# Ledger of designs, part 5: VHH binders against Spectrin beta chain, non-erythrocytic 5 (SPTBN5)

Target 1, 109 residues: Spectrin beta chain, non-erythrocytic 5 (SPTBN5), of Homo sapiens (Human) (q9nrc6r3533to3641)
Amino acid sequence: TPTMEGSLEFKQHLLPGGRQPSSSSWDSCRGNLQGSSLSLFLDERMAAEKVASIALLDLTGARCERLRGRHGRKHTFSLRLTSGAEILFAAPSEEQAESWWRALGSTAA

## First folded at step 17 (VHH)

Design CC1 (from BB4 with T103Y)
Fold by OpenDDE, look of step 18:
Structure CC1 (fold): chain B 109 residues (1-109), chain A 122 residues (1-122)
Amino acid sequence: as target 1 above (109 residues)
Amino acid sequence: EVQVVESGGGLVQPGGSLRLSCAASGFSLSTSGMSVGWYRQAPGNQHERVATIVSGGYTNYPDSVKGRFTISRDNAKNTGYLQMNSLKSEDTAVYYCATRGDYTYRAIWDYWGQGTQVTVSS
């Protein structure tokens, strides 16, 4: 199982059940992929200490798709969880987006 | 039935203060405490996160509100708060509260309120 960490922007597009949120924004985070779990940390201190993650996402059964120039960010991909929730991500580069997509896709498969 | 209700919004002069509340009901919260996110949207602008508190009481703010806004929670009341001081006209927006239930690995947020209007004007 691949592991990966790095800077990302994230935006929750759908709530569990596929519902629309009242609000949603692109926010910076540090992503940490371990096994089938993706942790998101809002700042470097939290990430370094592995505390206070804003999200712990189970990738089991999830679908990950590359997004090409959609949702107001470049280098994007989406993660749809079995809960129905969908989280959008933006990487700092196309290469990093591809790496994340492959890592998450491999884990979700 | 799940409910998330914001309150405390209103009209205030620049330099003034407001305290928003986010009352959640109809679902079980995490035993480690209520996680809350406050977001806002001004007319013609994109949505913006203004504060987050997660289990354990850790908080995070963007630079735009750091030092002026303070997020907190009362787990016994299932209520989140946003203390807003030194308000500016740029803080005018609809403010939304997001929270999550006692579910792991499911999402970032599970539930949202309908928002409360905050207007900062002289």
Scores: ipSAE 0.864, ipTM 0.926, lowest interface PAE 0.5, mean pLDDT 93
Fold by OpenDDE, look of step 17:
Structure CC1 (fold): chain B 109 residues (1-109), chain A 122 residues (1-122)
Amino acid sequence: as target 1 above (109 residues)
Amino acid sequence: EVQVVESGGGLVQPGGSLRLSCAASGFSLSTSGMSVGWYRQAPGNQHERVATIVSGGYTNYPDSVKGRFTISRDNAKNTGYLQMNSLKSEDTAVYYCATRGDYTYRAIWDYWGQGTQVTVSS
């Protein structure tokens, strides 16, 4: 199973059921992919201690797509969960975005 | 029926304080306590996260409000709070509350309020 860790920005685009959130912003986080779970931490301390994740996303049945030149960030990809929720991510580089997309895609498949 | 309702907004002078509340009902909260996120949108600006409290009571703030804003929760009341001190004109915005239920993560947030207006002006 793939593992990956690194800095990301995230933005919740759709809520479960495809609903729109009242607000959404690009927020910095540390992503940690372990098996079929993606954990998001708001700061490095929390990430290092593996406590207080803002999200622990189950990737089972999820779809991950690369986004190019959309949503006000470069090097982006989207993660759509079986719930209908969709979360956008932005990586620091194109290479990292590709790595995340590949890793998440293989996990969700 | 799920409801998330913000309250406590209003008009305040620079340097003043406000306390926002976020009352949630209609769903089961996490056994680890109510997780809450506060967000805001100022006119002509992008949305911004201003505070988050998650399991265990851990909090996180962006630099723009750190030291001035304090997020807290009352699990017994299913209510989140945002204490805003030393308010500035740039804090003027609609403030939104987000929360989630007690289930396997299917999103970052599940439920949102409709927002409450905060205006900081002399």
Scores: ipSAE 0.862, ipTM 0.930, lowest interface PAE 0.6, mean pLDDT 93
Fold by OpenDDE, fold request of step 20:
Structure CC1 (fold): chain B 109 residues (1-109), chain A 122 residues (1-122)
Amino acid sequence: as target 1 above (109 residues)
Amino acid sequence: EVQVVESGGGLVQPGGSLRLSCAASGFSLSTSGMSVGWYRQAPGNQHERVATIVSGGYTNYPDSVKGRFTISRDNAKNTGYLQMNSLKSEDTAVYYCATRGDYTYRAIWDYWGQGTQVTVSS
């Protein structure tokens, strides 16, 4: 099973059904990929203790796409879930963005 | 019909306090408690998360409001709250509430309110 962990910024772009949220901001988090599940933690303590994830996303049937500098951040990629929700992510480097994109792509397929 | 409604906004002087409410209805909430996120958009600025409370009652704040803002919830009332103390002019913004239903996570948030205006001015 694929695994990956690291710092990311995330921004919910679309709600389930493709609806527009009333607000959307880039927030820092710790991402933890385990199999077909992606957990997002708002701080390092929560991530370390594996408690209080802000989201536990099911990647089954999801699709991941590189954004290449769109949406006001570099090293970005998007994750579209089967619910229709779309979450944008920004990695600290291009290399990390590629790694996340590949990992998430493989898991979602 | 799903509804998420913010209230409690208004005009307050610097150093003052204000308590916002976020009432949710029309969908099932988690038995582990209501998860709520508060966000704001100040004039000419990007949106900013100001507080989050998730299952178990765990909270998180950005440095910009830490120590001044407190997020809480009343599960029996399906209502989230944002207690804002020591308000500053830079806290002036439209404040939005977000929440989610009682089902497998399919997003960060599922439902949003239309926002409530908070103005901090002398």
Scores: ipSAE 0.893, ipTM 0.940, lowest interface PAE 0.5, mean pLDDT 93
Fold by ESMFold2, fold request of step 20:
Structure CC1 (fold): chain B 109 residues (1-109), chain A 122 residues (1-122)
Amino acid sequence: as target 1 above (109 residues)
Amino acid sequence: EVQVVESGGGLVQPGGSLRLSCAASGFSLSTSGMSVGWYRQAPGNQHERVATIVSGGYTNYPDSVKGRFTISRDNAKNTGYLQMNSLKSEDTAVYYCATRGDYTYRAIWDYWGQGTQVTVSS
């Protein structure tokens, strides 16, 4: 399985079961795709040391879709987990959004 | 019944302090590594994450609150805390607690409270 990492912004749009969170915000992170797991780190130091991720998401059975500049960000895609949770991501460029979409799609299937 | 309940909000003057509590019931925070997040919704529908604590006790704060807010947890009480010092008018918001409720990492957060109001004004 491919390894990919890079800067992202993320926002949890739906909770497990498709429930609405009480609050949500776009936050910056470093994403790290390893095997079928996506780790999100809130700063570069934690990412470099591979500690203190805010999320370690299981991509088994997940669905990744490109979005169109909605939710107040450009270069966006969504990740819907089998739990029903949905996380939105924004990449620094359209090219990086496509790269993430391809990598996540090949891993989830 | 799974519940997350925030408490400790109120009216304070600038420079004051408050401690918020996030009490979890119907599940154990320890099964998720005691991960807790605090978010706030300020006037104008402005949402912001203001603190996280994750497995191993690692914390993260945005620059807007760093040095003023401290997140902590108490495993025995199944409760997270947010100590807010040197409060400013821009800290006025509804504060929400987010928690994780299982080992599978099927989301970033699983359960949220309904919020507690913090108002900082003269």
Scores: ipSAE 0.756, ipTM 0.872, lowest interface PAE 1.0, mean pLDDT 87
Fold by ESMFold2, look of step 18:
Structure CC1 (fold): chain B 109 residues (1-109), chain A 122 residues (1-122)
Amino acid sequence: as target 1 above (109 residues)
Amino acid sequence: EVQVVESGGGLVQPGGSLRLSCAASGFSLSTSGMSVGWYRQAPGNQHERVATIVSGGYTNYPDSVKGRFTISRDNAKNTGYLQMNSLKSEDTAVYYCATRGDYTYRAIWDYWGQGTQVTVSS
Protein backbone atom coordinates (compact mmCIF):
# COMPACT_ATOMS: atom_id res chain seq x y z
CA THR B 1 0.00 0.00 0.00
CA PRO B 2 1.56 3.32 -0.94
CA THR B 3 1.95 6.01 1.72
CA MET B 4 0.17 8.47 -0.62
CA GLU B 5 -1.26 8.29 -4.13
CA GLY B 6 -3.34 10.66 -6.20
CA SER B 7 -3.71 13.11 -9.03
CA LEU B 8 -1.23 15.97 -9.26
CA GLU B 9 0.01 18.51 -11.69
CA PHE B 10 3.77 18.98 -11.81
CA LYS B 11 6.33 21.35 -13.31
CA GLN B 12 10.10 21.19 -13.07
CA HIS B 13 11.22 24.64 -11.92
CA LEU B 14 14.95 23.99 -11.51
CA LEU B 15 17.34 21.44 -12.97
CA PRO B 16 20.08 19.68 -10.99
CA GLY B 17 22.63 22.24 -9.81
CA GLY B 18 19.89 24.88 -9.72
CA ARG B 19 20.07 25.49 -13.49
CA GLN B 20 17.10 26.96 -15.36
CA PRO B 21 15.25 24.81 -17.91
CA SER B 22 14.71 26.12 -21.46
CA SER B 23 11.05 25.17 -21.21
CA SER B 24 8.71 23.91 -18.54
CA SER B 25 5.02 23.23 -18.39
CA TRP B 26 2.43 22.04 -15.95
CA ASP B 27 1.47 18.45 -16.74
CA SER B 28 -1.05 16.12 -15.15
CA CYS B 29 0.07 12.88 -13.54
CA ARG B 30 -0.68 10.21 -11.02
CA GLY B 31 1.73 10.50 -8.10
CA ASN B 32 2.70 7.46 -6.06
CA LEU B 33 4.71 7.79 -2.85
CA GLN B 34 6.18 4.50 -1.65
CA GLY B 35 8.95 4.41 0.89
CA SER B 36 11.35 7.25 0.09
CA SER B 37 10.49 7.26 -3.63
CA LEU B 38 7.97 9.38 -5.49
CA SER B 39 6.87 8.09 -8.89
CA LEU B 40 5.01 10.26 -11.41
CA PHE B 41 3.00 8.60 -14.18
CA LEU B 42 1.54 10.40 -17.18
CA ASP B 43 -0.86 7.53 -17.91
CA GLU B 44 -3.36 5.88 -15.54
CA ARG B 45 -2.67 2.38 -16.88
CA MET B 46 1.06 2.85 -16.40
CA ALA B 47 0.36 4.07 -12.86
CA ALA B 48 -1.72 0.99 -12.07
CA GLU B 49 1.01 -1.31 -13.43
CA LYS B 50 3.83 0.75 -11.90
CA VAL B 51 5.75 0.95 -15.16
CA ALA B 52 7.04 3.71 -17.46
CA SER B 53 6.99 6.57 -14.98
CA ILE B 54 8.16 9.95 -16.26
CA ALA B 55 10.05 10.34 -12.97
CA LEU B 56 11.19 8.21 -10.03
CA LEU B 57 12.48 10.66 -7.44
CA ASP B 58 14.58 9.91 -4.36
CA LEU B 59 13.27 11.99 -1.46
CA THR B 60 16.14 11.30 0.93
CA GLY B 61 17.28 14.70 2.21
CA ALA B 62 14.67 16.55 0.19
CA ARG B 63 12.75 19.61 1.36
CA CYS B 64 9.02 20.04 0.89
CA GLU B 65 7.36 23.44 1.29
CA ARG B 66 3.86 24.79 0.84
CA LEU B 67 3.56 27.64 -1.68
CA ARG B 68 1.10 30.51 -2.05
CA GLY B 69 0.09 29.70 -5.60
CA ARG B 70 3.12 31.23 -7.27
CA HIS B 71 3.73 30.01 -10.85
CA GLY B 72 0.10 30.14 -11.92
CA ARG B 73 -1.54 27.43 -9.81
CA LYS B 74 -3.41 27.07 -6.53
CA HIS B 75 -2.95 24.35 -3.90
CA THR B 76 0.77 24.14 -4.53
CA PHE B 77 3.87 22.82 -2.84
CA SER B 78 7.49 22.44 -3.86
CA LEU B 79 9.94 19.59 -3.57
CA ARG B 80 13.63 20.48 -3.57
CA LEU B 81 15.88 17.45 -4.12
CA THR B 82 19.47 17.15 -2.87
CA SER B 83 20.60 17.43 -6.50
CA GLY B 84 19.34 21.03 -6.48
CA ALA B 85 16.44 20.19 -8.78
CA GLU B 86 13.08 21.65 -7.78
CA ILE B 87 9.70 20.35 -8.82
CA LEU B 88 6.46 22.24 -8.21
CA PHE B 89 3.23 20.37 -7.62
CA ALA B 90 -0.41 21.37 -7.62
CA ALA B 91 -3.10 19.22 -6.05
CA PRO B 92 -6.81 19.25 -6.97
CA SER B 93 -7.72 20.83 -3.62
CA GLU B 94 -6.15 22.54 -0.64
CA GLU B 95 -6.94 19.50 1.51
CA GLN B 96 -5.05 17.19 -0.86
CA ALA B 97 -2.13 19.61 -1.07
CA GLU B 98 -1.88 19.50 2.74
CA SER B 99 -2.02 15.71 2.68
CA TRP B 100 0.78 15.53 0.12
CA TRP B 101 2.85 18.07 2.04
CA ARG B 102 2.50 16.07 5.26
CA ALA B 103 3.32 12.77 3.56
CA LEU B 104 6.30 14.14 1.63
CA GLY B 105 7.64 16.02 4.63
CA SER B 106 7.65 12.94 6.86
CA THR B 107 9.25 10.83 4.11
CA ALA B 108 11.95 13.39 3.28
CA ALA B 109 13.08 13.60 6.89
CA GLU A 1 30.93 18.63 -21.74
CA VAL A 2 27.27 17.74 -21.86
CA GLN A 3 25.51 19.34 -24.85
CA VAL A 4 22.02 19.00 -26.29
CA VAL A 5 21.29 20.61 -29.69
CA GLU A 6 18.02 20.71 -31.58
CA SER A 7 17.86 20.95 -35.35
CA GLY A 8 15.43 20.45 -38.23
CA GLY A 9 13.20 23.47 -37.69
CA GLY A 10 12.09 25.69 -40.54
CA LEU A 11 9.22 27.07 -42.58
CA VAL A 12 6.60 24.68 -43.89
CA GLN A 13 3.12 24.94 -45.38
CA PRO A 14 0.04 23.72 -43.50
CA GLY A 15 -0.36 19.98 -43.96
CA GLY A 16 3.39 19.54 -44.34
CA SER A 17 5.92 17.60 -42.33
CA LEU A 18 9.16 18.25 -40.47
CA ARG A 19 11.50 16.04 -38.49
CA LEU A 20 13.29 17.55 -35.52
CA SER A 21 16.50 16.09 -34.14
CA CYS A 22 17.87 16.28 -30.59
CA ALA A 23 21.57 15.45 -30.60
CA ALA A 24 23.19 14.70 -27.26
CA SER A 25 26.89 14.62 -26.52
CA GLY A 26 28.88 14.10 -23.32
CA PHE A 27 26.47 11.34 -22.18
CA SER A 28 24.61 8.46 -23.90
CA LEU A 29 20.94 7.85 -24.66
CA SER A 30 20.84 4.12 -23.93
CA THR A 31 17.83 1.84 -24.32
CA SER A 32 17.90 1.21 -20.56
CA GLY A 33 18.31 4.63 -18.96
CA MET A 34 17.83 7.68 -21.16
CA SER A 35 14.61 9.63 -21.60
CA VAL A 36 13.78 12.39 -24.10
CA GLY A 37 11.06 15.03 -24.06
CA TRP A 38 9.90 17.64 -26.55
CA TYR A 39 8.26 20.88 -25.43
CA ARG A 40 7.15 23.97 -27.35
CA GLN A 41 6.37 27.62 -26.81
CA ALA A 42 4.34 29.77 -29.19
CA PRO A 43 4.18 33.57 -28.88
CA GLY A 44 1.61 34.52 -26.27
CA ASN A 45 1.09 30.95 -25.13
CA GLN A 46 2.27 28.86 -22.22
CA HIS A 47 4.93 26.22 -22.76
CA GLU A 48 3.54 22.74 -23.41
CA ARG A 49 4.86 19.20 -23.56
CA VAL A 50 4.29 17.56 -26.92
CA ALA A 51 6.03 14.18 -26.56
CA THR A 52 8.02 12.01 -24.21
CA ILE A 53 9.87 8.73 -24.57
CA VAL A 54 11.10 7.10 -21.35
CA SER A 55 13.26 4.13 -20.43
CA GLY A 56 11.87 1.00 -22.02
CA GLY A 57 10.66 2.92 -25.06
CA TYR A 58 7.25 3.96 -23.70
CA THR A 59 5.83 7.14 -25.29
CA ASN A 60 3.26 9.71 -24.25
CA TYR A 61 1.55 12.51 -26.19
CA PRO A 62 -1.06 15.10 -25.30
CA ASP A 63 -4.26 14.97 -27.35
CA SER A 64 -3.29 18.13 -29.28
CA VAL A 65 -0.60 16.24 -31.23
CA LYS A 66 -1.51 12.57 -30.82
CA GLY A 67 -1.62 10.81 -34.17
CA ARG A 68 0.36 13.62 -35.86
CA PHE A 69 3.62 13.62 -33.89
CA THR A 70 5.89 10.65 -33.22
CA ILE A 71 8.88 10.64 -30.85
CA SER A 72 11.71 8.18 -31.32
CA ARG A 73 15.35 7.52 -30.44
CA ASP A 74 18.46 6.26 -32.20
CA ASN A 75 20.70 5.02 -29.40
CA ALA A 76 23.68 4.47 -31.70
CA LYS A 77 23.68 8.19 -32.57
CA ASN A 78 22.65 9.51 -29.12
CA THR A 79 19.83 11.33 -30.91
CA GLY A 80 16.13 11.75 -30.27
CA TYR A 81 13.65 12.66 -32.99
CA LEU A 82 10.24 14.26 -33.33
CA GLN A 83 8.42 13.49 -36.57
CA MET A 84 5.72 16.12 -37.07
CA ASN A 85 3.08 15.40 -39.72
CA SER A 86 -0.11 17.20 -40.78
CA LEU A 87 1.26 20.45 -39.42
CA LYS A 88 -1.14 23.27 -38.57
CA SER A 89 -0.60 26.97 -38.03
CA GLU A 90 -1.08 26.45 -34.28
CA ASP A 91 2.02 24.21 -34.27
CA THR A 92 4.16 27.31 -34.95
CA ALA A 93 6.52 27.56 -31.97
CA VAL A 94 10.04 27.19 -30.70
CA TYR A 95 10.57 23.49 -29.94
CA TYR A 96 12.85 22.46 -27.08
CA CYS A 97 14.39 19.07 -26.34
CA ALA A 98 14.97 17.75 -22.84
CA THR A 99 17.00 14.71 -21.81
CA ARG A 100 17.63 12.63 -18.70
CA GLY A 101 20.65 10.39 -18.22
CA ASP A 102 21.22 7.21 -16.25
CA TYR A 103 20.49 8.93 -12.95
CA THR A 104 16.71 8.82 -12.82
CA TYR A 105 16.41 9.79 -9.13
CA ARG A 106 17.78 13.36 -9.37
CA ALA A 107 15.21 15.18 -11.49
CA ILE A 108 12.62 14.85 -14.21
CA TRP A 109 14.97 16.36 -16.83
CA ASP A 110 18.71 17.02 -16.60
CA TYR A 111 19.62 18.88 -19.80
CA TRP A 112 17.90 21.09 -22.35
CA GLY A 113 18.74 22.35 -25.79
CA GLN A 114 18.42 25.97 -26.95
CA GLY A 115 15.36 25.45 -29.18
CA THR A 116 14.60 25.29 -32.90
CA GLN A 117 11.95 27.42 -34.63
CA VAL A 118 9.10 25.76 -36.50
CA THR A 119 6.87 28.06 -38.58
CA VAL A 120 3.75 26.78 -40.29
CA SER A 121 2.48 29.40 -42.71
CA SER A 122 1.07 29.66 -46.20
Scores: ipSAE 0.738, ipTM 0.861, lowest interface PAE 1.0, mean pLDDT 86
Fold by ESMFold2, fold request of step 20:
Parts: C-alpha cells; structure tokens; sequence
Structure CC1 (fold): chain B 109 residues (1-109), chain A 122 residues (1-122)
C-alpha cells in the first residue's frame, strides 16, 4: 500500500544539472508514493496495474517546497531532486497539496 | 556530451503521413533502453504531449492523436520514431523529442532536442 496516492498535475521545470527543457507544460498523472520513490502514471489503468510509469523518482535527499499561487496553478509544490532536476506539482485542493508536501518532505529526509 | 536531434519534419497535405526520428548520441553503449516522449507546440498554443514510450515498450497517447500517431524505438540505435498518419491542419507545430534511460530515477526527462517543424497544409 502506498504512503500516499492521488491525482496530480506535473511539470518538469528543470532537467538534471539544472538544465532547461525545450518544452515545459502541465500534464496530468496519478502519483504514487511508496518508500523513497514517487511514481507518476499517465493513466488510471497503468496506475492500477503499477506498470509503465512516466517517471519513477528517487526522493533520497530531495527538497520539497510549497509554491503558493505560482506557475499558473493553485495548490502547488515543487520537488527538487539531488540530480538538480525540479518537478512542479499541482494538487486538486489545498488540503491535498499540504498532504503531499508533508509526505514528500518526510520521505526526502 | 549527449545530443538529441529530431529530423523528418516538413510539409505535407492533409490526410498525409510523415515519420519523425529522434536520434540520441553520447549515451552509454550498455543502456537498458531509451524512453522517448514527443511533444509539440504551435504558435499561440501551449506545449502538448503527443506520445511516450517507456520501459517494457508501453506507450501512451492523448485523445487528440490516438489512433493516428504511433511511437516506436530502436534501442540498438538509441533512436525513437513518431509515425504520423491522417495528418490534419491542427497537427501543424514544432515537434520536440525528450529522452532518458528506461530505468533512470533522477528525472522525468533527461535530454531534449531543439525541434523539427511539421506543417500540414494544401
């Protein structure tokens, strides 16, 4: 059972090494936090079967911050990985954004 | 240095077909495979994901292109492909390729190309 699971929007803001992507826009996913890993799935069937994630992110040493009303979305937070990559997330509600933020912050320790 | 280069863009009539390539160089020879994403942007529009292929060969498409576009890859060549059929004027855009190793855990995408133009018109 995952530590946390739910719908998110996501956007990769920075690539590893802090490089800039050629395309950066919001997309939808199902997030699944288990152990020190965050999986992102582009559709519900893949999420339910736990296969073919678009991303499987190692949260060891990551930093998670709230992003109050920035980047064109509400209920946002960022995840900065030790690689230097940064992914922005938007949750469906402020309560869910805070739940994700707390769960991700605890896991990244 | 890793480089990602898209090619195969051009002019095509509505209903036509076009095949894009995404060649990655500078990757390790012993990769477990290359995950590929194709994104596009038309002037005045936001960027849109149009296809992804990830570990195990699993693909995903948004409804706007499902049934018309097919992503594939040749892991031996570190090259991804996007076959675009039944093209419509709304498919006119710059198409960008994103790549990573199949089992990377450090990002969603690791490298991007600079884009290739696709124009669908009479």
Amino acid sequence: as target 1 above (109 residues)
Amino acid sequence: EVQVVESGGGLVQPGGSLRLSCAASGFSLSTSGMSVGWYRQAPGNQHERVATIVSGGYTNYPDSVKGRFTISRDNAKNTGYLQMNSLKSEDTAVYYCATRGDYTYRAIWDYWGQGTQVTVSS
Scores: ipSAE 0.774, ipTM 0.881, lowest interface PAE 0.9, mean pLDDT 87
Fold by ESMFold2, fold request of step 20:
Parts: structure tokens; C-alpha cells; sequence
Structure CC1 (fold): chain B 109 residues (1-109), chain A 122 residues (1-122)
């Protein structure tokens, strides 16, 4: 499957089972899509070395949706994993959000 | 039933120290460890990540706490810790612990505690 990588902001909106987290915040990361897995790294060194990701998400059966500026950010999209967890993302531009949405949607199919 | 409980909050003077604990119970742990994240919310402010420890023992801190806070964990006890030194009034907040297994594919965090209050004032 296609490899995609780039800067994102992320926020976990729902926990597995659709439960609400006690806290949630937007953080910056590098996203790396490889195969059916999306890795998120909190800094460039970890991203370059492919170690210590804050998240390694299985996209099998996931759903990806454009959010059109919800949750206090522009250029946003969401991933709902089969676990019921939901992670929100913001890209640096609308074009990049569209690219991520297409790449993640095809991987989740 | 998985439960996550923070403890160790309290009132301290500026320049003081506190150690927070994050105890998880009801986990069936494999040979891998438990990843831990600490987040905080001050009144009137947005939530902020202040420390994470993930697989391999790698840590990450935002600049606001780097050099003052140290996250650690004891995998045998399913417990994470946040050592907070050189505390400032700006550190006053409710502190929340997030947890997951080190190699979880289903979420960023699985379970959260209900928070512990830290108040830094004279």
C-alpha cells in the first residue's frame, strides 16, 4: 500500500468502546502511513529513527471522515478505529488534509 | 475491570517538589510494559500533555516542563510516576494519567484516571 508521511496535529477524541477520555489536547507529530498501520511520532528524531512512536494504529476496518473545521482546527479529518477509538487530525493545509483522507480511506477499505 | 488511579497531589510552595503516582489495576499484562502519559488542565486553560513514557522507555516532554519533570514507570507494579521539581504557580492544575499496553494498535490511550489536584502557591 502507499507510503505517506507528513506533519499533523492529533487529538484522541474517544477511547476504545467509545468512552470519553479524562483529558485531551492537540499535539504535533509526524505521521507515517505504511501498510495498514499509521505511526505517530512526537518529534523528528523519533520519526527519522522509527522508534518510540506515541501511537501505532491498526487501520484495518477503520473509517476516515473529513470534519471541515471542527474542534477548533482547520483542515481536519478523523479516524474511527474498529475498537471504537476516534482520533482527530489536523493537517497544515486543505490539500494535505485531502491527501491524508484519501490515503487513510483507501488503507481502511 | 481496569482502573487507573492518580495520587500524590497536594499543596506545595513555589520551588517545591511532588511525586505523582498512576496505579493501574485489572490489567492482564504481557511481557511488554505499560505506556503512560501525564496531562494537566489549569482552570480556564486547555488541556496539555506534560510527559509520556512509551515502549523501550523513551520519554517526551514539552518545553514548559522539560528539565523539571521526570516520568518513570515500574512495570512490575503497573504504576507510572511523575516527579515534579522546581514547581511554579503555572503548574497548578488537575493532573490526569493515561495508560495503555506498550504495543497497542487500537488507540493512543486505553484508560484514564480521574485526576489529582496539584496546587502551587505561597
Amino acid sequence: as target 1 above (109 residues)
Amino acid sequence: EVQVVESGGGLVQPGGSLRLSCAASGFSLSTSGMSVGWYRQAPGNQHERVATIVSGGYTNYPDSVKGRFTISRDNAKNTGYLQMNSLKSEDTAVYYCATRGDYTYRAIWDYWGQGTQVTVSS
Scores: ipSAE 0.792, ipTM 0.886, lowest interface PAE 0.8, mean pLDDT 88
Fold by OpenDDE, fold request of step 20:
Structure CC1 (fold): chain B 109 residues (1-109), chain A 122 residues (1-122)
Amino acid sequence: as target 1 above (109 residues)
Amino acid sequence: EVQVVESGGGLVQPGGSLRLSCAASGFSLSTSGMSVGWYRQAPGNQHERVATIVSGGYTNYPDSVKGRFTISRDNAKNTGYLQMNSLKSEDTAVYYCATRGDYTYRAIWDYWGQGTQVTVSS
């Protein structure tokens, strides 16, 4: 089962149903990929304790695409869930973005 | 009808304090308690998160406001709060409240308020 942890920025792009949110921003988090689930934690303590995740994303049927330098961040990729919700992510480096994209792609397939 | 309404904004002097409220109605909240995110947007800047409280009462703050801002909630009132102390001119912005219906992720935040202006000036 694929696993990955690391720092990410995330931004809500679409709400379930493909609706645009009234507001959104780039926020920092720790991502924790376990199998087909991606958990987002707002700080290291929460991530370490595995508590109070801001999001638990089911990657089943999801699609992940590289966005490169779009949306005001470098090293970006998008994750679109079956619900229609889409979250943008930015990694600290191109290498990490590629790693996340590959890992998430593997779980979504 | 879904409503998320911020209140408590205004004009304050540097070093002053202000308490914002975020009242949510028209939808079911998480059984684990109200999750609330406070964001702000200064002119020419993007939205930035200034405080978050999630299930279990866990809170998070960026370094820019840590030690000065305190987020809390009253689940019985479906209301979130942001206590802002030691305010600086840099804290001037429109402050927005965001909340969601459940712990299971559908969106990071489902509902947003229209914002309340906070101006810190001498």
Scores: ipSAE 0.653, ipTM 0.859, lowest interface PAE 1.0, mean pLDDT 91

